# VH-VL binders against q9vr94: the designs that were tried, part 30

Target 1, 124 residues: q9vr94
Amino acid sequence: GVTEEQMWSAGKLMRDVCLPKYPKVSVEVADNIRNGDIPNSKDTNCYINCILEMMQAIKKGKFQLESTLKQMDIMLPDSYKDEYRKGINLCKDSTVGLKNAPNCDPAHALLSCLKNNIKVFVFP
Key: E = the ipSAE of ESMFold2; O = the ipSAE of OpenDDE; V2 = 0.75 times the mean of E and O plus 0.25 times the DockQ between their complexes.

## First folded at step 16 (VH-VL; framework fv_becotatug)

Design t3 (at its last look DockQ between E and O 0.88; V2 from the best seeds 0.00; counts 0 for: pae O 2.1 > 2, grease 19.5 > 18.9, SAP .522 > .496)
Fold by OpenDDE, look of step 16:
Parts: sequence; structure tokens; C-alpha cells
Structure t3 (fold): chain C 124 residues (1-124), chain A 116 residues (1-116), chain B 107 residues (1-107)
Amino acid sequence: as target 1 above (124 residues)
Amino acid sequence: QVQLQESGPGLVKPSETLSLTCTVSGFSISDYYWHWVRQAPGKGLEWLGVIYWYGKTRYNTPFTSRLTISVDTSKNQFSLKLSSVTAADTAVYYCARELWYSFDHWGQGTLVTVSS
Amino acid sequence: EIVLTQSPDFQSVTPKEKVTITCRASQSIGSYIHWYQQKPDQSPKLLIKYASSSQSGIPSRFSGSGSGTDFTLTINSLEAEDAATYYCQQSSSKPYTFGQGTKLEIK
């Protein structure tokens, strides 16, 4: 598995790509999201969607279970994998019935579900 | 291999500005979150503030009017300036690196005494 | 801010004894609690992260547990070199805050 340093570097790159696309999302707000304070707004939801798309976890507002499991196996340190696999499976239906445009509701729902089902959840 | 080192004057007069620099070696300063933490003699640890790799800062509430944290990427350093100091600002000052929410690397700390 | 309260403030212990230090948060912080060891005239050293994950290079006698508001640092069979002050720290929200510290003295 990867190291926490490598995981950090990957997360940093994702922020570098997604934050500039959403000027209304400050670094502080992004950090709050990372820490589990997830607001429900168009800008923050779509910022989250951007990150999740880069992780190949969401595509057109649909949760990608198999893709997510594969990516987590590659992107996480070994000590994180078992808990993430369990949480991901528990959240496999978290985006069902939600409309993606314009508020990116699936991204909000998925991240919230993962945060609630993973003891130590790391997010960029 | 990874090292943080605080530097600056160990003595500052009341009402003057306390200035410290943290020199980072072993990794790029532009890749992490960097923090200042202080410890008054015989007391606990107090978080002062952080500078992000984007260059933005956040300060603890008591210090918002007096504290400035900056970064010099060309020197791989970040700095602290605390204005209008009093005896209450006497402390060992630490710089630290954050990796995924915890401080995994610390400087040795530098004692700054505020005295006339 | 989130207030962390450690217990006890001070403990004098004999080598090989089990030591337990508690940290209580004023509100739920999930697992975003970390433990540091600070020996006299030294910088803090990260021991446990995320309540229960040991930092690399930390002896197995150190362990952590807890979730929400109540956390515990345990030293199974204290060594003389473990004389230090221990701090919990939360990173659930800013400002980051520390417990007041627990000083362990070796008899």
C-alpha cells in the first residue's frame, strides 16, 4: 500500500484542481468538509463532486462501487483499507434517486454517508 | 532527515514585536500545513495559528490582531510575528508540520522571554 | 473552542505498572484525537493518532482507545524512559486545542 505521505500528496493535487473551479469555497470551508463539517450548498456539494470524480467514485451523479473499491485499494494505506471497504459497501445506495444537476446532491449524500460509516475518514 | 528549526531573538522588550523563523529541511514547505505552537514555562501547549500551502493563514482567536504568519518558499522557511508583546507572551515557541490532522514533526523550540 | 480535560494531572508510578490517562472533550470529536509525549526539555513527540493508531517507531506498550468524547491513553508496563508529560490534542475543528497535560513521574 501507499504511505500517508503519498496519500497526502495525491489529496493535495485534487484540491489544486478542484478549489479553483469553485471560488466561493474557501480553504477553511474545504478543511471543515475534510473534518466532517459538511455543509449543504451548491458550491460545496459540487466541489465535493469534483473531488469524488477525480477519485472515480462518482460519475454523472452515480456512485461507482467497483471503481471506488479499486481506487481505494490503490490510494489508501493498508491500515485504512478494511474499514473503507466496509463503509463503501454500506453506502452503495446512498446516491440512488438523487438528481445530480444543479446542486450535486449525490456527492453530498455519498460523502455524508461515508463520513458516518468510517471511523477515520480522510478527505482531501 | 526531516528537520524543523526555530530561530530568532531570545529576548524581546514589552510592546515590541516578537519575530521567529522556522527553517524546514527534508521536504518542500509548499506541500504541507505549517503551525506555530507555544508553551509558557511550566504550562501546557497553546496553538497559535497555521499557514496553508495556498498561502492563506488562520489564527487562534486571542491572537488575530497581533499575529502574522508568512512563508518564504525561496528559503523554505515560514515565520511568525507577534506584536505588542507582554510578559504573558514569554514561552517556548515551536514550529510544527501537520500531516493528516496530527503534528508529526516538531522543531526543537526556542525560548522567548519578554522583559524590560 | 473545544475544551479537552485530562485526568489525572499528575501521577507517580513504579516501573512495570499499567498507566491510564483519560481525555474528555467538551463535545463529540469522533476519532480526531492525538496523543503526544513531551519529555523534560524536549519537544512534543507524536505517539498515537486518530485515538488508536500508533505512530511509527512507538513501542507497543503504548495504545489508545475511545471515540466521541472520552479517550484513553494506556501504557502497558511502564518503563523508566516513559517519564514525561502527555497531552491529548483535537483536530476536529479549529482552533486546535490541547489537554492541560498529565505528568508522569517514575518512582
Scores: ipSAE 0.179, ipTM 0.807, lowest interface PAE 2.1, mean pLDDT 93
Fold by ESMFold2, look of step 16:
Structure t3 (fold): chain C 124 residues (1-124), chain A 116 residues (1-116), chain B 107 residues (1-107)
Amino acid sequence: as target 1 above (124 residues)
Amino acid sequence: QVQLQESGPGLVKPSETLSLTCTVSGFSISDYYWHWVRQAPGKGLEWLGVIYWYGKTRYNTPFTSRLTISVDTSKNQFSLKLSSVTAADTAVYYCARELWYSFDHWGQGTLVTVSS
Amino acid sequence: EIVLTQSPDFQSVTPKEKVTITCRASQSIGSYIHWYQQKPDQSPKLLIKYASSSQSGIPSRFSGSGSGTDFTLTINSLEAEDAATYYCQQSSSKPYTFGQGTKLEIK
């Protein structure tokens, strides 16, 4: 397994890639999202979508359950795995019914579900 | 291993500016969140502020007009300036690293006394 | 601002006894509460993070519990070296805040 420092470093790399693509999302807003204050706007939702795509958790608005479970086994410290596996499975249908929803709505739905079902959700 | 060490004058006159530096070794200052926390003698811990990735800062409300946290990336240091100090600012000042929501490394602390 | 209120402020305890320290938040903070030990003239040391997760190298006699607004640090079978001040700290929102501290002395 990976260390909490390695998770942190991977998170910073994802933010370095995604945050410049959404200049209306400030560093402070991105930090608030990491703390679980998840706005529902196009810019913030699409920033979240960028991060989730880099985690291989979402693809074309659809939650990638099996890929997410595989990535969790590779990328998380062992102490995180039980809580994450439970929360990830609870969110398997979080993007269902959002097939063509605009404004990266599936990403908002997925992250909101994961945050509500994983007690300490690490997010870049 | 992350190592943090505070440095600066131990005595500051009232109304002047308190200046401290935290020297970080082992990792780049740009890669983590760095905090200042203080503790008046015999009292509890008080969070002062943070510098995030990319140099952005957030200060505790009572300090927003007096506090500046800044970074010198070439020296791998971050600094605290607290203006217009009074005796109430006498405290041990700590720098700390945040890793995933908690403070996992602390400097040893430096006592700053505000006195004539 | 989220206020954290610890109880008790001070406790004189006998070795081998169980000690319970509580921390109450003025609003829900989920599990974003952390516990630190501070011995005289030392920096705080992280003991418990995320309400109940033990930091690496911390003796198993230290444990944490709670969620939402009410949190507990428990020291089972207290040892003499556990004499210290204990602080809870929330990271649910900025400004981050600490409880006022609980000082433990050994009889």
Scores: ipSAE 0.549, ipTM 0.871, lowest interface PAE 2.0, mean pLDDT 91
ESMFold2 (binder alone), look of step 16: mean pLDDT 92; pTM 0.945

Design t4 (at its last look DockQ between E and O 0.06; V2 from the best seeds 0.00; counts 0 for: pae E 3.8 > 2, off the site)
Fold by OpenDDE, look of step 16:
Structure t4 (fold): chain C 124 residues (1-124), chain A 116 residues (1-116), chain B 107 residues (1-107)
Amino acid sequence: as target 1 above (124 residues)
Amino acid sequence: QVQLQESGPGLVKPSETLSLTCTVSGGSIRDYYWHWVRQAPGKGLEWLGVIYWYGKTRYNTPFTSRLTISVDTSKNQFSLKLSSVTAADTAVYYCARELWYSFDHWGQGTLVTVSS
Amino acid sequence: EIVLTQSPDFQSVTPKEKVTITCRASQSIGSYIHWYQQKPDQSPKLLIKYASKSQSGIPSRFSGSGSGTDFTLTINSLEAEDAATYYCQQSSSKPYTFGQGTKLEIK
């Protein structure tokens, strides 16, 4: 597995790509999201969607189970993997019935679910 | 290690409500999705509904007006109520655990006969 | 709902023979098909998940294949203990649905 430093470095790259696309999302808000404070607004939801798409966890508002598991295996240190597998299982249907446009509701739902079901949760 | 056990009356009169409980042991009910499946005598399997970890339920279309699934996390149980039963509801009822979209654990099943 | 059609409905076989059961979906379900074994007076038991992945503890003589709409469960060299009814089940969309079952009897 990757080191924790490598994980955070990769996360930083994703953040650098997505944050400029959403000027209404401040660095402080992004930091809050990273720390588990997830607001529910169009801009923040779609920012989250951008990150999750880069992780190949979501596509067109649909959760990508196999892709997520694959990316998790590549992107996380080994010590994180077991808990993330459990959390992913519990959240695999979190986006069902939600509309992607215009508010990126699936992304919000998925991240919120993961945060609530993973004790050691990390996000860019 | 995980075990599921159905319990409830084996005989129900027509028009009454069929009530069953599934008791889960060897694991937390909060960690999985839980389903009810039934099998009429000599017939195949029929999916009835599911309760998600966050309490949301989804029922098969034919049962939306009659079926209620609930969960009691304090007792590590989830239940089924099927109202206005008829002879067509006679079946072995199974509770099952879903892991990664498949049913990896099943109860032994309990026969419920609808008869006057 | 997605309809699953198994074939055959019934098969009488001799030990050590190869058995093939097919399951056809009314629409594409990717690999979201699972196979269960149900012996008389028992609950179903998961055999194969996601078309081809064997469940832990399942003998190697059981295997699965297929994608999209056509799926196959194969038992290589049938054992007497394999007498049961086998069901395919899809989890691509709700409601979850089962095939009508294939009953295998041992001669």
Scores: ipSAE 0.177, ipTM 0.777, lowest interface PAE 2.6, mean pLDDT 94
Fold by ESMFold2, look of step 16:
Structure t4 (fold): chain C 124 residues (1-124), chain A 116 residues (1-116), chain B 107 residues (1-107)
Amino acid sequence: as target 1 above (124 residues)
Amino acid sequence: QVQLQESGPGLVKPSETLSLTCTVSGGSIRDYYWHWVRQAPGKGLEWLGVIYWYGKTRYNTPFTSRLTISVDTSKNQFSLKLSSVTAADTAVYYCARELWYSFDHWGQGTLVTVSS
Amino acid sequence: EIVLTQSPDFQSVTPKEKVTITCRASQSIGSYIHWYQQKPDQSPKLLIKYASKSQSGIPSRFSGSGSGTDFTLTINSLEAEDAATYYCQQSSSKPYTFGQGTKLEIK
């Protein structure tokens, strides 16, 4: 497994890709999302979608369960993995029925579910 | 291997400005969040504030008018200024790094005494 | 501002015994609580983060639990070197706050 420093650095790289695409999402707003304040707006939802796509957790609004579990094994420290596996599986249906939803709503639904079902959830 | 060390005058007269510097070695000051925490003799820990490496600050409410935290990335340092000090500001001052919401590295602490 | 109240303020304990220290938050902070050990004339040292995750290099006799408002630090089979003051700290919202501390002494 990876270290918490490596996880932090990987998160910075994901922000470096996604934040410029969503100029209405400031670094401060991104920090608030990291801290669990998950707003529900098009710009913030699509920023979250960009991050989740880089994690291979979402594709075209559909939660990628198998890919997410594989990426979790690669990207997270060992001590995080058991709780994450449980929470990820609890969220397997979080995007069901949202394939045509606007404003990157599937990403908001997925992140909200993960935050609610993973006590030590970390987000870039 | 990241290490933090506080430096500055250990004695400050009342009404003057307390000024401290934290030097970061073995790692970069960029990309992290940097805190000041103090502890009056025989008392508990008190969070003073944070500076984000890109310069944004947050201060604990009692200190908003007296506290300035700054960062100099070229020197790998961040600093504390506390104006209009009284004897109540006598404390050990710590600098600390935040990684994933907790303080994983602390300086050794420096005692600052406010006395005539 | 989130107030953290620790209990007890002070405890004198026998080596090898189990010690429990509690921290109660004035509002829900999820799992954003962290525990520090501070020995006399030393800097605080991070022991437990996110209520229950042990920091690297921390002896296994230290563990944490809780969620929401009620949190516990447990020391199983206390050792003489564990004599220190223990602080909880929340990072759920700014300003970050510390509990008042719990001083452990060894009988």
Scores: ipSAE 0.284, ipTM 0.773, lowest interface PAE 3.8, mean pLDDT 90
ESMFold2 (binder alone), look of step 16: mean pLDDT 93; pTM 0.952

Design t5 (at its last look DockQ between E and O 0.06; V2 from the best seeds 0.00; counts 0 for: pae O 7.8 > 2, off the site)
Fold by OpenDDE, look of step 16:
Structure t5 (fold): chain C 124 residues (1-124), chain A 116 residues (1-116), chain B 107 residues (1-107)
Amino acid sequence: as target 1 above (124 residues)
Amino acid sequence: QVQLQESGPGLVKPSETLSLTCTVSGFSISDYYVHWVRQAPGKGLEWLGVIYWYGKTRYNTPFTSRLTISVDTSKNQFSLKLSSVTAADTAVYYCARELWYSFDHWGQGTLVTVSS
Amino acid sequence: EIVLTQSPDFQSVTPKEKVTITCRASQSIGSHIHWYQQKPDQSPKLLIKYASSSQSGIPSRFSGSGSGTDFTLTINSLEAEDAATYYCQQSSSKPYTFGQGTKLEIK
């Protein structure tokens, strides 16, 4: 598996791509999201959606289980994988019935679910 | 360490209700989906239904009117009730844990015979 | 519902031979196929998940392949202990369904 340093470096790249697309999302807000404080607004939800899309975890507002598992295997240190596998399993239906446009509700729901079900949670 | 165990009466009369319990250990019931699957003697496997970690259930279409699956978190137990049974309901009944849509752990199964 | 058809229904083989079991879905299910082994008087045991991923603790002689509608379970160098009925199961949509099973006997 990758090191934690590699994981965070990759995460930073994702953040650098997504933050500029959402000027209303400050670095502080992004940091809060990383730390598990997930607000519910269009801009922050769609920012989260941007990150999750880059992770191949969500597509058109739909959770991508297989893709997520693959990316998890690549992006996470080995010590994180078991807990994330469990969390991903618990959240596999978290986006069902939610509309992606215009507020990116699936992204919010998915990230919130993952945060609530993964003790050692990491996000860019 | 992960264990599921089915229990209940091995004999049920026609038109009565079949009641089974699945007792789990070695894992938290709130972290997994649990399914019921049955197997008639000498036949294949038939999916009956599922209970989600948040308590919602979904049943196979043929059983929607007769099947009830429930959970008792305080006892780490799942329950299956199948009403108005006939000889066609004679089978080994399994509870199984789902991980990512596959059943990675099964109970030993319990045979239920419907006979007068 | 999605119908899974296994082939063959029965095989009698000699130890150390290669065995291939097929499972065909009535519609495309991507990789949402899982394989189980059931020995007499035992519960099913998960062998392969998502068409090709081996379950932990499963011998390397078991492997799976396929995507879409056609899937295969392969047992290389068959052992006597592999005598069992094998089932494929789809999880692409509910209701979950199983193949009719393939009974494997070892000579």
Scores: ipSAE 0.013, ipTM 0.655, lowest interface PAE 7.8, mean pLDDT 92
Fold by ESMFold2, look of step 16:
Structure t5 (fold): chain C 124 residues (1-124), chain A 116 residues (1-116), chain B 107 residues (1-107)
Amino acid sequence: as target 1 above (124 residues)
Amino acid sequence: QVQLQESGPGLVKPSETLSLTCTVSGFSISDYYVHWVRQAPGKGLEWLGVIYWYGKTRYNTPFTSRLTISVDTSKNQFSLKLSSVTAADTAVYYCARELWYSFDHWGQGTLVTVSS
Amino acid sequence: EIVLTQSPDFQSVTPKEKVTITCRASQSIGSHIHWYQQKPDQSPKLLIKYASSSQSGIPSRFSGSGSGTDFTLTINSLEAEDAATYYCQQSSSKPYTFGQGTKLEIK
């Protein structure tokens, strides 16, 4: 199955794609987000949105529940799956009403919900 | 086959700068976080700092004015410099790799003694 | 900074006994606690990550539990080679911090 080293490498690839697009997001700020310190600004929200789109978890501001559950089965180590399935389902409505919100607000709402409902929180 | 190895002088005089090198193999230093951790004789573990992806560093608060961590990607090495050392800096110094929040591989450690 | 307090500091133990070591965090850290074993004159070795997940190659007698602020490492049937100092480490925020350690000795 997928190892934590493979998950780590995939995470770095996503950061390699998304971080240069948001030069106001420093490497340390991106690492703080990875640890679960999730700020609420346009630049950080849109950085998060970039990564969530690469994970197929968000599309045009809408949480992609079915896609996220399918990708979780493919991309996470087996030991993570039960907790993530529960947390993902608890967050199914986290972007409801935010589709047209500015500043990538749906991405911030989704990640904040996932962080609060998943004990082993990992993020690129 | 991930390996980390510390090297450097075992004895440093007070007020001087201690300098250590961590040589890694089995992974690229630019692809993982590498940390320095030290342990004074008979004491516990103390986190010193980290080098993130892309070479950015973060230091533990007591060390921000004295500690420098740097990287040489071409040699797959990073270094630690700790200035103005005292006897309190006598410790075994470890480099360690982070994989998802924990330290999954450690070097063997190198003892540095600060003595006049 | 997040302070981790381990209990006990020291314990003299007999093989085959169950040993419990606790780690208490000064604030909630979810499950971001990790446990290391350090034998004399050796570097630390990762045993348990994310409070309860065993690292590959670690004997099944080692287990971890807890969430929030209170965490436990359990050695269910102690073996002589388990004489070591054990540390918890949090990764909820930087600076990462360690507990003060728990030394186990064989009677």
Scores: ipSAE 0.644, ipTM 0.881, lowest interface PAE 1.5, mean pLDDT 91
ESMFold2 (binder alone), look of step 16: mean pLDDT 92; pTM 0.949

## First folded at step 17 (VH-VL; framework fv_becotatug)

Design u1 (at its last look DockQ between E and O 0.07; V2 from the best seeds 0.00; counts 0 for: pae E 6.7 > 2, placed apart)
Fold by ESMFold2, look of step 17:
Structure u1 (fold): chain C 124 residues (1-124), chain A 116 residues (1-116), chain B 107 residues (1-107)
Amino acid sequence: as target 1 above (124 residues)
Amino acid sequence: QVQLQESGPGLVKPSETLSLTCTVSGFSISRYYVHWVRQAPGKGLEWLGVIYWHGKTRYNTPFTSRLTISVDTSKNQFSLKLSSVTAADTAVYYCARELWYSFDHWGQGTLVTVSS
Amino acid sequence: EIVLTQSPDFQSVTPKEKVTITCRASQSIGSYIHWYQQKPDQSPKLLIKYASKSFSGIPSRFSGSGSGTDFTLTINSLEAEDAATYYCQQSSSKPYTFGQGTKLEIK
């Protein structure tokens, strides 16, 4: 499997792409989201959506369970996979009914669910 | 292999500016955060601050008026400047690489003594 | 800021015994606690991250547990080389903070 350093590097690349697109999201706010402090605003939700789309975890407001599991196998060390697989499956319905919701609400719902169901929570 | 190495004067007079350099190798400085941490003799570890990917900084609150952290990407170097030092700033100063919220690689540290 | 309080401050131990070091946070930090070992005149060395995940190359006798405000580092069968000072560190919010340290000595 991939190393801890490779996992971090992939995450940092995603932040480098997404953070500049949302200038109202400060580096401090992005760091808070990385640490699991997930605010609920349009700008922060859409920043989160950008990251989740790069992970192929969300598409047009719908959680992409199968592609998320595939990306997990590519991006995570083997020791992380069981916890993440469990949390990802527990969140399979987290965006149901939110596909057409405004303000990138599905991204907020998905990440909040993942954070609550993955004890070793890592996010770019 | 990943390396971080602090360098700078070991002795600084009170009221002057403490200046240190952290030279890094074995990783891209555009892909990791590097923090500064210090340890007064016989005491615990104290986080000083970090410089982010975009060049913005975050400092521990007591240091916001005195501390400057910067990076020179062409030299793979981070710099620490702490102005108006007193004896309370005597410490071993470390630079440390953050890998997902924790410090996975540290420099060897450099002792800076503030004394007349 | 989040204060981390370690216990004990100091312990004299014999090899092969089990050692437990605790770290209490002044507010909930989830699992965002990390443990370091520091031997005399050396830099800190990462042992455990996210409360319970061993860092690469760390002996299996080291383990961590806890969530929220109460965390432990356990050395299940102490070896003489484990004499050091141990620190917990939180990364839930900035400023990052460290516990005051726990010094282990060999009897």
Scores: ipSAE 0.030, ipTM 0.673, lowest interface PAE 6.7, mean pLDDT 87
Fold by OpenDDE, look of step 17:
Structure u1 (fold): chain C 124 residues (1-124), chain A 116 residues (1-116), chain B 107 residues (1-107)
Amino acid sequence: as target 1 above (124 residues)
Amino acid sequence: QVQLQESGPGLVKPSETLSLTCTVSGFSISRYYVHWVRQAPGKGLEWLGVIYWHGKTRYNTPFTSRLTISVDTSKNQFSLKLSSVTAADTAVYYCARELWYSFDHWGQGTLVTVSS
Amino acid sequence: EIVLTQSPDFQSVTPKEKVTITCRASQSIGSYIHWYQQKPDQSPKLLIKYASKSFSGIPSRFSGSGSGTDFTLTINSLEAEDAATYYCQQSSSKPYTFGQGTKLEIK
């Protein structure tokens, strides 16, 4: 398994890639998102979508359950894995019906669900 | 230990198909991205494509019409097929494992020469 | 595609000297840059990942820095065994691309 330091480093890298693509999302807003304050706007949703896409968790507005489980297995410290597996499974239908929704709504729904179902949820 | 090893014919005739196999050990192939990278003699590294753990592939644009990457989970092998080869395809071909967006393990590479 | 340009293309250095290799990206890639060492007749080996994180087993004399578009690989005190070609590689977006390489020879 990876170390927590490696996990956080990887998260930072994902932010470094996605944040510049959405100039209307400030670093402060991104930090708030990390801390569980998830706004609902096009820019922030699509920023979240960018991160989730990099995590192989979402594709074209659809939650990728198996991909997410596999990736989390190799990207998380061992101590996080059980809780994440449970939470991820609980969110398997979080994007159902939202595939074609505007403003990256599926990403918002997915992240919100994960945050609500994983006590120690780490997000970039 | 993690290992990747390329294998295949070292000589291919022009217009034929180059076929290589990457045999892996020490890790589950169903958890990793595997990439193919080649290096012409005395030249730099060129990314050819990737196969994801779920079997989906993505190819570099110049090779989309000629390149096929596949996986055989029963054999712990990845395959590369490059059709209609020319002298320009002469290179050492590598398979490499991606972990967190970097290539942390490479095969030793196998030289393929395209010649009549 | 993202173009990576390394500098210099070639460098001849005396052992124990400090070596600096630069890599510039055509657009911002955050820290998604990795450095590889390729010795003659060998496959590339990962040295530095994410611009500044040393890979496992890499000597401390190797270090990396940079963010955005400009990156640097530094060998603090060159050893004879460091003779190789060094490549930067970006994984910010597909297609993945490499720098043209920097060949380092030891005097």
Scores: ipSAE 0.016, ipTM 0.653, lowest interface PAE 6.0, mean pLDDT 92
ESMFold2 (binder alone), look of step 17: mean pLDDT 92; pTM 0.946

